# Ledger of designs, part 43: miniprotein binders against b1l550

Target 1, 279 residues: b1l550
Amino acid sequence: MRLPEELLERARDIHSEAPSHRIKLDRVGSFGLKVPVEFKGFLLLAEADVWVSLPEGRRGVDLSRQVEAIYELSNPPKDPFSLCREAAISLLEKLNYADSSGVSIRFDAPLQDGESLKYYGVEISSIASDEIINKIRVEILGMTACPCTAELIRAYKSSEIAATHTQRSLGILEVSTKAEHPDPDKLASIIERAMSSPLRTYTKRPDEGGLVIRSLSNARLAEDVVREMIHLFLEEFGHLPEDTHILAAVRSMESVHMHDIYAERSFSLDEIRKEISSH

## First folded at step 6 (miniprotein)

Design Db6
Fold by ESMFold2-Fast, scan of step 6:
Structure Db6 (fold): chain B 279 residues (1-279), chain A 94 residues (1-94)
Amino acid sequence: as target 1 above (279 residues)
Amino acid sequence: GEIRVTVEIEKDGKRWRFEYTFTSPEELEKALKEIERIIRRKGADRVRITVEASSEEEAERLADELRELAERLGYDEIEVTREGNRFTVEAERE
């Protein structure tokens, strides 16, 4: 049933009214939208959130204009980075009362893994005001091997490669920058190269043995992985603006404990360069 | 070397700012296409693009490309100013 449009002439404009309390809201929007995106030749179903700031003197936001902003730009499907930035800008254009707008898009990114695919997590956002701030978070699983237990076992029973426990570790790189979003495949590669070894979707027995031996010969603490991720990030993305902010973290799902080990470092490019150059 | 491009666009009193940093010609080409698309979509009345490069020659070449971009987009008044290795292209309509 569609109600007669003439009723709109008699209805109050609730959104434009003064609120019960004169309080600004940081984010008001449409969350959990399903949006198709094109990522490196793949058509993927992504989840998007869109929002704007709401001034203290206005009761509500025009939600239909928010949905219009992202859907106009998503047909046909385009890359999620352009969609994210352009939709954030469009929101400010359509909703003049807002001081800022934002768009966040989440999806699982395919990555070639021999003859198969594996997937890693990507979340991107663009926040628009007088400038655009682009943020990307990449999460991918890898393997770590404990060097402490390896050394103890080597001392107990001499061996060329000491036995030790291995576990899945989640590597995280998050970048916030005024430049365009970094390539998530490169961020995923940095994380995997920092680990004792990458994980695979499918392995045959000889490949599995090789992966385990590689991990054991490249044993690393979570702290080692975070430092290596930072080092590799600076090699690949040191050209980003100096005020670019990075979070590098590892969560190791310890196979010998009921709890996880976590290590992280957040920094700006300016900060980390000064720290490293002081040596 | 590192090249930094700052794009500021204005339409009906609203402003948007974008910053790009890149080290390769392919990254530059992608950034220029994105800049062009954003300017066209917004129908901006004024555009200010600042380029900073490791060499004055690189910055000047990029500033010339951006001047040509502004001309293609139909801007009437285009001014290029220089401060060392930093070039600013300011374009305005009407």
Scores: ipSAE 0.000, ipTM 0.147, lowest interface PAE 21.8, mean pLDDT 80

Design Dc1
Fold by ESMFold2-Fast, scan of step 6:
Structure Dc1 (fold): chain B 279 residues (1-279), chain A 94 residues (1-94)
Amino acid sequence: as target 1 above (279 residues)
Amino acid sequence: GEIRVTVEIEKDGKRIRIEYTFTSPEELEKALKEIERIIRRKGADRVRITVEASSEEEAERLADELRELAERLGYDEIEVTREGNRFTVEAERE
């Protein structure tokens, strides 16, 4: 059923009315929207959230205009980074009472893995006000091998070969910056290189043996992986603005325990440079 | 080397600032297309784009591309200012 549009002339504009309480709201929006995006030659279905700030004197947000803002920019599908930034800017343009706007887009990114594909998680956002802040979070699984157990077994057996437990570890890099979003493939690469070895979608027996030997020869604590991720990040992205904020983290799904091990470090580029130079 | 582009877009007294940093020609081309779309969509009265590069020649080349973009977008007054390896393109519409 569709009501006549003539009723709009007689209906009150509820959103522009004074609210029951004069309280500002930080985020009001449409959450869980499905949006197609183009990522490195792939057409993907992403999930998006859009929001704006709401001033104390206004009762509500025109939610239709929020959906319009992102969908106008998503047809035809474009890269999710441009979509995220442009939609945040468009929201401020369309909703002139707002002081700030934001857009978040989540998807699983394909990554070439031999003749197959593997996937890693990406979440990006852009928050617009007098300036724009861009955020990206990348999560990818890798393998770690325990150096402590390796050393203990070596001492016990007096063997040249280090035996130890291996496990899946989830690496996380999150970057918040005034510059554009970093390339997520490069962030994923940093995470995988910091691990004992990457994980594969498919391996043949000889190749699988090689990965295991590599992992055992490159045993790393979760703490080691986080430090290596930070080191590699600074080599690749040290050019970002000094107030860029980074979170580096690893969650190791310990094969010898019913619980996980977690290590993290948050820092700004300015902060970490001073810390490193003082040592 | 590193290239930094800062875009300041103003309409009806409201200003938005966007920063880009890139090292490859492919990244640059995508950024220029995004800058164009944002400016067109905003319908900006004034645009100020600052480009910094490790070499003066590189920065000047990019500033020329941005000047051409401002011309294509129909801006009436375009001024380019240089300070070493930093170029600023300011465009205003009547």
Scores: ipSAE 0.000, ipTM 0.339, lowest interface PAE 14.6, mean pLDDT 82

Design Dc2
Fold by ESMFold2-Fast, scan of step 6:
Structure Dc2 (fold): chain B 279 residues (1-279), chain A 94 residues (1-94)
Amino acid sequence: as target 1 above (279 residues)
Amino acid sequence: GEIRVTVEIEKDGKRIRLEYTFTSPEELEKALKEIERIIRRKGADRVRITVEASSEEEAERLADELRELAERLGYDEIEVTREGNRFTVEAERE
């Protein structure tokens, strides 16, 4: 059913009216959109949010133009990074009252795991104003083994290789930068290399035993993992702009506790370099 | 070596700045294609692209490539300015 178009010509333009209170809003938009993306040879269904700032004198946002901005750019499907940046820019073009725009895209990224695949979480965003700020968050599970319990059991067992508890740990790297989004596979690799061992989708008993032995031989505190992630990040991405902001974090799902252990560090590249160079 | 590209795109007095930093030719090629798509879609009146590379020769090659891109996009006035290993390509249409 479609109402007569002449009603649109006579209807008030609600969005352009003055609001009840003259207050600016930071983010107004369409959230939970499903968009196809092409990621490293895979066609994936991603979830997207699009938004713009709303000035204090305007009652509402034209939501149809927001949806148009991202869907025009998603057909044919393209890589989520270009889609994110280009859609954010397009939003500012289409909604001229906005001072800023943003797009976020979330998906599970496939990662080669021997003869199989495993998946890690990716969330990217681009926020556009007179500059563009790109943000990426990568989360991937790995394994950690407790060095404290290992040392106690080693002492108890009189110089034998000590057992210790192992657990799944979630590694997190979040990067906010004026440069383009870092490659999420490289971020995931950094996280996995910082862990006691990576996790596998599929193992047979010999391979599973090997994974456990590697973890036990490379026991690490959550604090150790975060520091190693930062070290590895600086080796791979130290070339990013000095004002790039990073969050490195680990959440360890402790197998011997009913609670988790969490460690994190936020920093800018400028800040961390000065800290590391200090005596 | 490290390559830095800054793109400023202007239409009807509104400007947006994009920044790229990378170390591989493949990454650069993808960035240039994205830059081209953004410029075409926006229908920019003026574009300023600044390239800084570890070598003068590399920066000059990239500036030439960007000049060719501006020519393909139909800009009337294209100027290339050099300051050491930093090259700026400014393209404008009347």
Scores: ipSAE 0.013, ipTM 0.574, lowest interface PAE 7.9, mean pLDDT 84

Design Dc3
Fold by ESMFold2-Fast, scan of step 6:
Structure Dc3 (fold): chain B 279 residues (1-279), chain A 94 residues (1-94)
Amino acid sequence: as target 1 above (279 residues)
Amino acid sequence: GEIRVTVEIEKDGKRIRWEYTFTSPEELEKALKEIERIIRRKGADRVRITVEASSEEEAERLADELRELAERLGYDEIEVTREGNRFTVEAERE
């Protein structure tokens, strides 16, 4: 059943009414929308959040216009970066009372892994006001091996490759910039290269042995991985604007503990360059 | 060379600015198409696009492409200003 549209003429326009309290809200929107995106030849189902700022004199946001903005731009499916930026701009156009708008899109990105695929997490956002700020967060699992236990075992019974515990570690790179979003595959590559070894979707026994040996021969603390990620990031993305903000982090799921180990560093490009150039 | 493109659009008194940094022609092509789509949809009253490249010739060529884009979009007044290897294309609809 569909109610007669003429009832709209009699109904109050709740959204445009004065609120109970004249308080501005930073983010009001539609969260958890499912949208198709095209990513490097793949059609993926992504999850999107869209929002706008709400002024103190307005009771509510027209949520249907938010949904229209992103769905209109996702047909046909396009790359999630263009969708994110264009939708944020469109929200300000469609909702003229807003001072700012934002769009976040999350998906699992496929990455070629030998004869199969593996997946890493991607979250991108664009926040529009007088300028557009683009943010991307990439998370991918890798392997780390403990150098402390390796050194202890080496001292106990000398070996070229000392026994030590290995564990899955989650590497995280988040970038916020006025420039376009960095390529997530390159961010994922930086994370994997900083680890003791990458993880595979599946391996045959000889390849599995090689991966373990690589990890053991390249034992790294979570702290080591974060520093290496920062070093590799600067080599690849040092061209970004100086006020670009980066978060580099590792969460190590320690196989010998009931808890995880976490290490992180946040910085701007300007800040880190000055730090590295100091004596 | 590195190419920087800054886009500023104005519609009904509200301005939005964003930028791009390119190292390849493929990236540039995608950005130009995105810029065109945004301007067409928003119907901006005023557009200002600044291009800066290490090569003056490359910046000039891109500025010419942007001027042609502004003409295709129906802007009445188009100005191209040069400051070294930086070119600014300003377009306005009356």
Scores: ipSAE 0.012, ipTM 0.561, lowest interface PAE 7.9, mean pLDDT 84

Design Dc4
Fold by ESMFold2-Fast, scan of step 6:
Structure Dc4 (fold): chain B 279 residues (1-279), chain A 94 residues (1-94)
Amino acid sequence: as target 1 above (279 residues)
Amino acid sequence: GEIRVTVEIEKDGKRIRYEYTFTSPEELEKALKEIERIIRRKGADRVRITVEASSEEEAERLADELRELAERLGYDEIEVTREGNRFTVEAERE
C-alpha cells in the first residue's frame, strides 16, 4: 500500500528536528551499496559506502539523497576514481547542513597473469570539505622466503643450495593525497617487485619450480619487503605533494609458525625525505 | 601528454593547496569544474592556479581558460605569468 502524498505535508520532518543530545557525528550514511564500475575495460561489481557529517543540532540525514547521488553518477558505469570523487562532491552539494562528505569504493582489480588473470584488492575514497582528499589502498599477495632459515640450513648441511620455508605474504600500500588517486596497477607492481616472487593463478609443475627457485634466490624478511616497497614508491610517486601520507605494510603468513609476522611504516613524503637525508 | 594543475587558495591568512595530474581532456574538464566550485564556496581573497603541460601551446590555452574562469568568479585583479611551459594565473579581490 502506498500512503497518500498529502501526508507528506502533515508528517513531522524527523531529520531536521533537534536530537536528544547535541552531539556532532562524523560519518552518517549508506554502507554496503552495490555499484557497477568500469575499470580498464572490465565491468566490475563494486561495493560503496557514502556518508556525510551530521551537525549537533540536526537529528538525522536524508539517506535517500545519498543513494540517489551515487546511483545517478554510476549509470552508465564509469571509472571508479571519477565516480568516487564526483559522488563525494555531489553529496556535499545535496546535503547543505554537512561539513564534509565521503565515498569509498571497494573492488577486486584484474591483472594480466600470462594467459590468465589474477586479482588484487583496491579500496578508494574521496573525502570532500573545503578541499578534496583522495585515498587508495592496494593489497596483493606475493611470496616471501626466510633468509634466516636459509643461512642456518646452509651452515648445517655445508651446502650451497639454500633450503628455507616460503609463505604467502600480503603487501599493502595506502596513499592519502590532495592529488588524483595513484594508478593501482603501479602500486600493485611496486608490492610484487618488493616480494621474493609474485604469485600465479595457475602454474604447471616446471613453472612452479621456477617460482620457488626465484623466491629462494631472493629471500627477504617482512622488514626488507616494507623498506623495498617504500624505496620503489619514492621512485615512482615521489612527485606527489609533500603532505601526501603513505602506509606500507606486509603481513607474512609464516609457514613455520601458528601466527603471522607483521611489519609497517607510515609516513608523509616530507618526513621520509628528511629521514633519508639525515647523514 | 601529462598536464599538472596546482591550485592555491588564500583566505583569512590560511593557504590551501590542491594538486592534479591529468592525461585526458575529460579529466581536466571535471577538475576545472570542481576547482570552480571549491573557490566559490570558500570565497577566497587570492587564488593562484599553475598549469604545466608538455606542450607550450596547450599550456597557454589552459591558462586562457583559467583566466576566463577567474574573471567569471568576479576577481578584480588577474595576472597571467609564463616561465617556459609553466603558466600561472593569479587572481585577487580588491
Scores: ipSAE 0.000, ipTM 0.133, lowest interface PAE 22.4, mean pLDDT 79

Design Dc5
Fold by ESMFold2-Fast, scan of step 6:
Structure Dc5 (fold): chain B 279 residues (1-279), chain A 94 residues (1-94)
Amino acid sequence: as target 1 above (279 residues)
Amino acid sequence: GEIRVTVEIEKDGKRIRVEYTFTSPEELEKALKEIERIIRRKGADRVRITVEASSEEEAERLADELRELAERLGYDEIEVTREGNRFTVEAERE
């Protein structure tokens, strides 16, 4: 059913009215939108959130303009990073009462795995005001092997054996910067290289054996993985602005426990460089 | 080498600043296409693009590309300013 458009002329403009309480709101928007994106040759359906700040004197946000901002820019589909930045800017243009805007886009990124595909999680955001701040979070599963248990078993059997428990571990890298979003494939690669071994979608038995031996021979604590991730990040992305903020974290789903182990470190590039340069 | 690009886009007195930092030519080409799209959609009255590279030759080449972009976008007044390996391209529609 479609009501006559003439009714719009007689209806109150609720959104432009004064609110019951003159309180500013930081984020008001449309959450859980589905938008098509093109990522490295793949057409994916991503989930998006869009929002703006709302001043104390305005009752509501025009949600139609928010949806319009992102959908106009998603046809034809484009890369999610450009979509995120351009949509955040467009929101400020379309909603002139807002001081800031933001867009967050989430999807599972395909990654070539031999002749098959595997995946990792990506969430990107852009927050626009007088400048734009870009944020990306990459999560990928890998394998870790416990060095403590390996040492105990080696001592028990009086031989150099790499026997220990292995488990899935979730590696996390989150970057917030005034520069454009870092390449998520490179972030995923950093996480996998810091692990005892990567995971695969499909392996034949000989390849599976090799992967397990690699993991056991490269046993690492969650703490070791976080430190290695930071080291590798600085090698690849040390060129980013000094005020770039990074979160590096690992959640190890310990196969011998009912609970997980978690390790993390947050830092700015300026902060970590000063720390590393001191003895 | 390391390249820094800062873009300031203005329409009706409202300005927004976007920054890029990268090391690969492929990332540079992608950034230039994004900058072009943003400028076109915003219908910007004024654009200021600053490029800094590790070499003067690289920065000058990029400044030339940005000047040509401003010309293609129909800007009437284009000024290029140099300070060592830093080039600024300022464009506006009259």
Scores: ipSAE 0.006, ipTM 0.497, lowest interface PAE 9.8, mean pLDDT 84

Design Dd1
Fold by ESMFold2-Fast, scan of step 6:
Structure Dd1 (fold): chain B 279 residues (1-279), chain A 94 residues (1-94)
Amino acid sequence: as target 1 above (279 residues)
Amino acid sequence: GEIRVTVEIEKDGKRIRFEFTFTSPEELEKALKEIERIIRRKGADRVRITVEASSEEEAERLADELRELAERLGYDEIEVTREGNRFTVEAERE
């Protein structure tokens, strides 16, 4: 049963009232929405967050308009990058009191790997004001092998391929730019190529042996992986605006320790270019 | 060559800007379709699109394509200005 619309004439407009304290809020919105998206031929159910800034003189945000903004643009399902950008823009138009708006969309991206599928994590956002800032974060698991233990075992046994401990490592690339979102498949590829070897969802004995041998023959420190990721990123995406910000990181789940090893570097393209050219 | 496109849209006094950088024809085509969708959805009163390419020839071709897009979207007043390899297309509805 719906309440009579005439009650709207009698009810106070709570959202437009003055708040108890005149404090601006940076992000107010609807979080954890489920939205269908089309990604490279796949229909996926993504999770979305939608928000706007709230000025110090206004008590609340019209949440129904936020939900309308993203759902109207998601039918039929479209690619998550266009949806993210278009919804952020739509929010500013629909909510005239807001100085800025944002949309974040998260999903697991399928990646074709021979006859099987594997996946990696993607989170994208678009933040709109008088300009638009696009952000993307890609996370994918790979394998690393310890070069220090490899050298010690090689000295002991003189094997053609040194034995050493291997472990899963999570590679992370995060990019914030005024240009459009970088292709997440390319970011995932950069991360995997920087690792000792990639991981697979399905392997047979010969393939599994090959991945292990590849990892052992290409032993890398977490620090090595981060530097290689940055190098490969600059080769693929060095054309982005100079004020583009990047985070490159690796978290290695060390099989011989009760703790993880972590390495990271944040930089702008302007900063890293100057640093590299000084050598 | 590298192509940089800046899009500014204005509706009901609100201004929004975004920038794209492309190195492939496929990336450019996808971005142009996205730009068209945003403009159609919002019904922007004024749009300003600035194109910079590695050559004047490439920039001019893209500016022509953007002019055609503005005409298809129903803009009445379309002006194209050039400064070297930079072309600006401004369109507005009467």
Scores: ipSAE 0.000, ipTM 0.312, lowest interface PAE 14.6, mean pLDDT 80

Design Dd2
Fold by ESMFold2-Fast, scan of step 6:
Structure Dd2 (fold): chain B 279 residues (1-279), chain A 94 residues (1-94)
Amino acid sequence: as target 1 above (279 residues)
Amino acid sequence: GEIRVTVEIEKDGKRIRFEWTFTSPEELEKALKEIERIIRRKGADRVRITVEASSEEEAERLADELRELAERLGYDEIEVTREGNRFTVEAERE
């Protein structure tokens, strides 16, 4: 059923009316949209959120314009970084009452793993106003081994490879910058290299034994992993603007505890360089 | 070396600024294509692109490429300003 278009001549324009309370809203939009993206040769179905600011004198946002903005740019599918930036800009253009806009796109990024694939989580955002701020968050699982128990067992049994508990640990790197989004594959690589060993999608017994031995020989606290992640990040991405903000974190799903261990550090490039150079 | 590109786009009194920092030719090519698409789609009245590179020769070469881009986009007034290793290309429609 389709209502007569003549009704539009008599209907109130609800969105452009004054609201009951003259309060600005920071983010109003369409959340949980499904959008195809092209990422490093893969065609993926990503989840997207789009939003704009709403001024205190306007009752509502034109949601159809928001959906139009991102879908116009997603056909044919393009890389999610360009899509985020271009869609955020398009939202401000199409919704002229807004003073800021944003787009976030989430997906699982494929990563080659021998003859198989593994994956890591990616969320990218672009927030547009008088400038564009680009954000990226990468999460990937790895393996950690406890150095405390390893040292205790080594003292007890005098072995080159000490027995200790191992567990899955989630590494997190989040970057907010006025420059382009960092390459998520490089962020994922930094996280994996900071771990005791990476995880794999498929292993045969000899390979599995090798990963375990590697982990045991490279035992690391969650605190060690965070510090190593920061060190490796500065080596790879120290060229980003000084006001770039980074969050580095690890959540270790401790196999000997009923709870997790968590370690994190937030910093700007300016802050961390001054901290390191002062000592 | 490291190359920094800052783009400011203005249309109907609204300004948007974004920055790229890169070291590879592939990243540069992609950034320039994205800049072109954004400018065309937005229909910007004014564009200011600033390039800063570790070498003056590299910055000048990139500034020339950006001047050509502004010409292809149909801007009437194009001005290039130099300050050391920093070049600014300002383009405006009459």
Scores: ipSAE 0.000, ipTM 0.457, lowest interface PAE 10.1, mean pLDDT 82

Design Dd3
Fold by ESMFold2-Fast, scan of step 6:
Structure Dd3 (fold): chain B 279 residues (1-279), chain A 94 residues (1-94)
Amino acid sequence: as target 1 above (279 residues)
Amino acid sequence: GEIRVTVEIEKDGKRIRFELTFTSPEELEKALKEIERIIRRKGADRVRITVEASSEEEAERLADELRELAERLGYDEIEVTREGNRFTVEAERE
């Protein structure tokens, strides 16, 4: 049963007390909250983290206010981008001692795949202070085929027969911007288009054969995939503010090795444009 | 035609700033509704919205829409300033 509310008035306010050491903390909050979100016509169960900065002179954060903030905004369920931004703002409003707040929401996003669905990973964040920074990370599996082994087999057989190993590769695009969150479906599309071929949830033998042939005909190094992802990103999202930061990465789960191959590049739009124009 | 909108809101001495960039009227309409929600949610004492578009006519139209939004939100003092294709709408209440 619930304790009488009168006890609240007689108890020490622990959170407002001076701490043992006057040290600022960057993030203090409630992590791993389950929240419903509406994403492109789907009602999904997402996980949310909410936090605020804690000044050096205050012992603790009012965690119940953090949960109230996101709960108020998640009922009825709404799109995760609006939820993220509005909750971050609400946290600063409700917790006056905080200099910054943040919200991260993670879920598996459905993507149409023929008559079925496939899923990709999404994590979005909004960090509010004297400005709002929006961050999104998209991860989706695709297929890559090794061009090096293909070339060796071609040379060996003295023919244009393309035979090589294929493997699952994880493509990653992460964007941090003062503008609104990029559309994750477009980010996922960029990743898949950069791969040798996309992966499918369900295939019949003819479709599976086509996927393999597509991959073999479009053999790409992890390095090739990262460069193509950056190229395609600039075509779709080059309009974002110049101080937008991007991470493009690929982790190839090599079928002929006990280890993975990894390639990445992080950059700002300003930086990459200067680099490209210097060529 | 790229459109950039910078929104700065202030409440109890705390300031929040965010920037939106878009190229379609549909995205713009959604962004304006979101800006309104953020302003209402925060209960801002002062708001500064800067809009910059490829054409002066487009930027001026948007600035006028933002001025009307500030009026609907109950701001008492509204000022619009211009520098080329950049228009700034500043609003304060009470």
Scores: ipSAE 0.000, ipTM 0.357, lowest interface PAE 12.8, mean pLDDT 81

Design Dd4
Fold by ESMFold2-Fast, scan of step 6:
Structure Dd4 (fold): chain B 279 residues (1-279), chain A 94 residues (1-94)
Amino acid sequence: as target 1 above (279 residues)
Amino acid sequence: GEIRVTVEIEKDGKRIRFEITFTSPEELEKALKEIERIIRRKGADRVRITVEASSEEEAERLADELRELAERLGYDEIEVTREGNRFTVEAERE
C-alpha cells in the first residue's frame, strides 16, 4: 500500500528538529550502495558509500537525496573518478546544512594478463568542503622470496639458484591529494614491479615454473618492497603537489610462520624529498 | 612541462575549490571535459579558473579554451587576467 503524498505536507520534519544531544557528527550517509561504473572499457558493479557532516543542532540527514544524487550521476555509467568527484560536490550543494561531503567507490579492477584477466582492488574517494581532497587506495597480490634463507641454502649447496621460501604478499599504495586521482593501473604496476614477481589468475606448469624462478632470482624482504615502491612512486608521480600524502605498505603471508610480516611508511612528498636529499 | 589548473566554483554562497594537474595533450582533453561536467552539473553562479604552466604560451592557449568554455556555459560576465605564466579566467552569471 502506498500512502497519499499529501501526508508529507502535514507530517513533522523530523530531520530538521533539534537532537536529543547537541553533538556534531562527522559522517552520516548511505553505505553499501551498488552502482555501475565504466572503467577502461569494462562495465563493472561497484560498491559506494555517500555521506555528509551533520551539525550539532540538526537531528538528521535526508538520506533519499543522497541516494538520488549518486544514482542520477551514475546513469549512464561513467568512470568512477568523475562519478566520485561530481557526487561529492552534488551532495554538498543539495544538503545546505553540511560542512563537508564524501563519496567512496570500491571495485575490483581488471588487468590484462596475457590472454586472461587478473583483478586488483581499488578504492577511490572524494571529500568536498571548501576544497576537494581525492584519495585512492590500490591493493594487489604478488610473490616475495626470502633473501636470508636463500643465502643460507646457497652457501650450503653452492647452487646456481638458491632455494628459499616464497609466499603471497599484498602490496598497498594509498594516495591523498588535491590533484586528480592517480591512474590505478600505474599504481598497480609500481606495486608489481617492486615485488619478487607478479601473480597470475591462470598459468600452465611451464609458466608457473618461470614465475617461481623469477621470484627466487629476485628475492626481497618486505622492507625492500616498501622502499622500492616509494622509489618507483616518486619516479612516476613526483610531480603531484608537495602536500600529497602517501602510504606504502606490504603484508607478507610468510609460508614458514603462523603469522604475517608487515612493513609500511607514510609520508608527504615534501617530507620524503627532504629525507632523501639529506644523504 | 606540467600544467596546473585550479578551479573555484561558487553556488548559493558556498565555494568549492579543486586542482587538476596534467602533462600531456590527451590528459588536457579529459581535464577540460571534467571541468565542464562539474561546472554544468553544479550550475555555479561564479567560476574562477587559474592556469599555471611552465610556458606562458601554453598557459595563454589553455586560458583561451577555458574562456570559450565559460561562454558556452552561458556566463555573461567573463574576465581574463594575466601575471607572468599565470592566467585567471573569472566568469559570473547575472
Scores: ipSAE 0.013, ipTM 0.529, lowest interface PAE 8.6, mean pLDDT 82

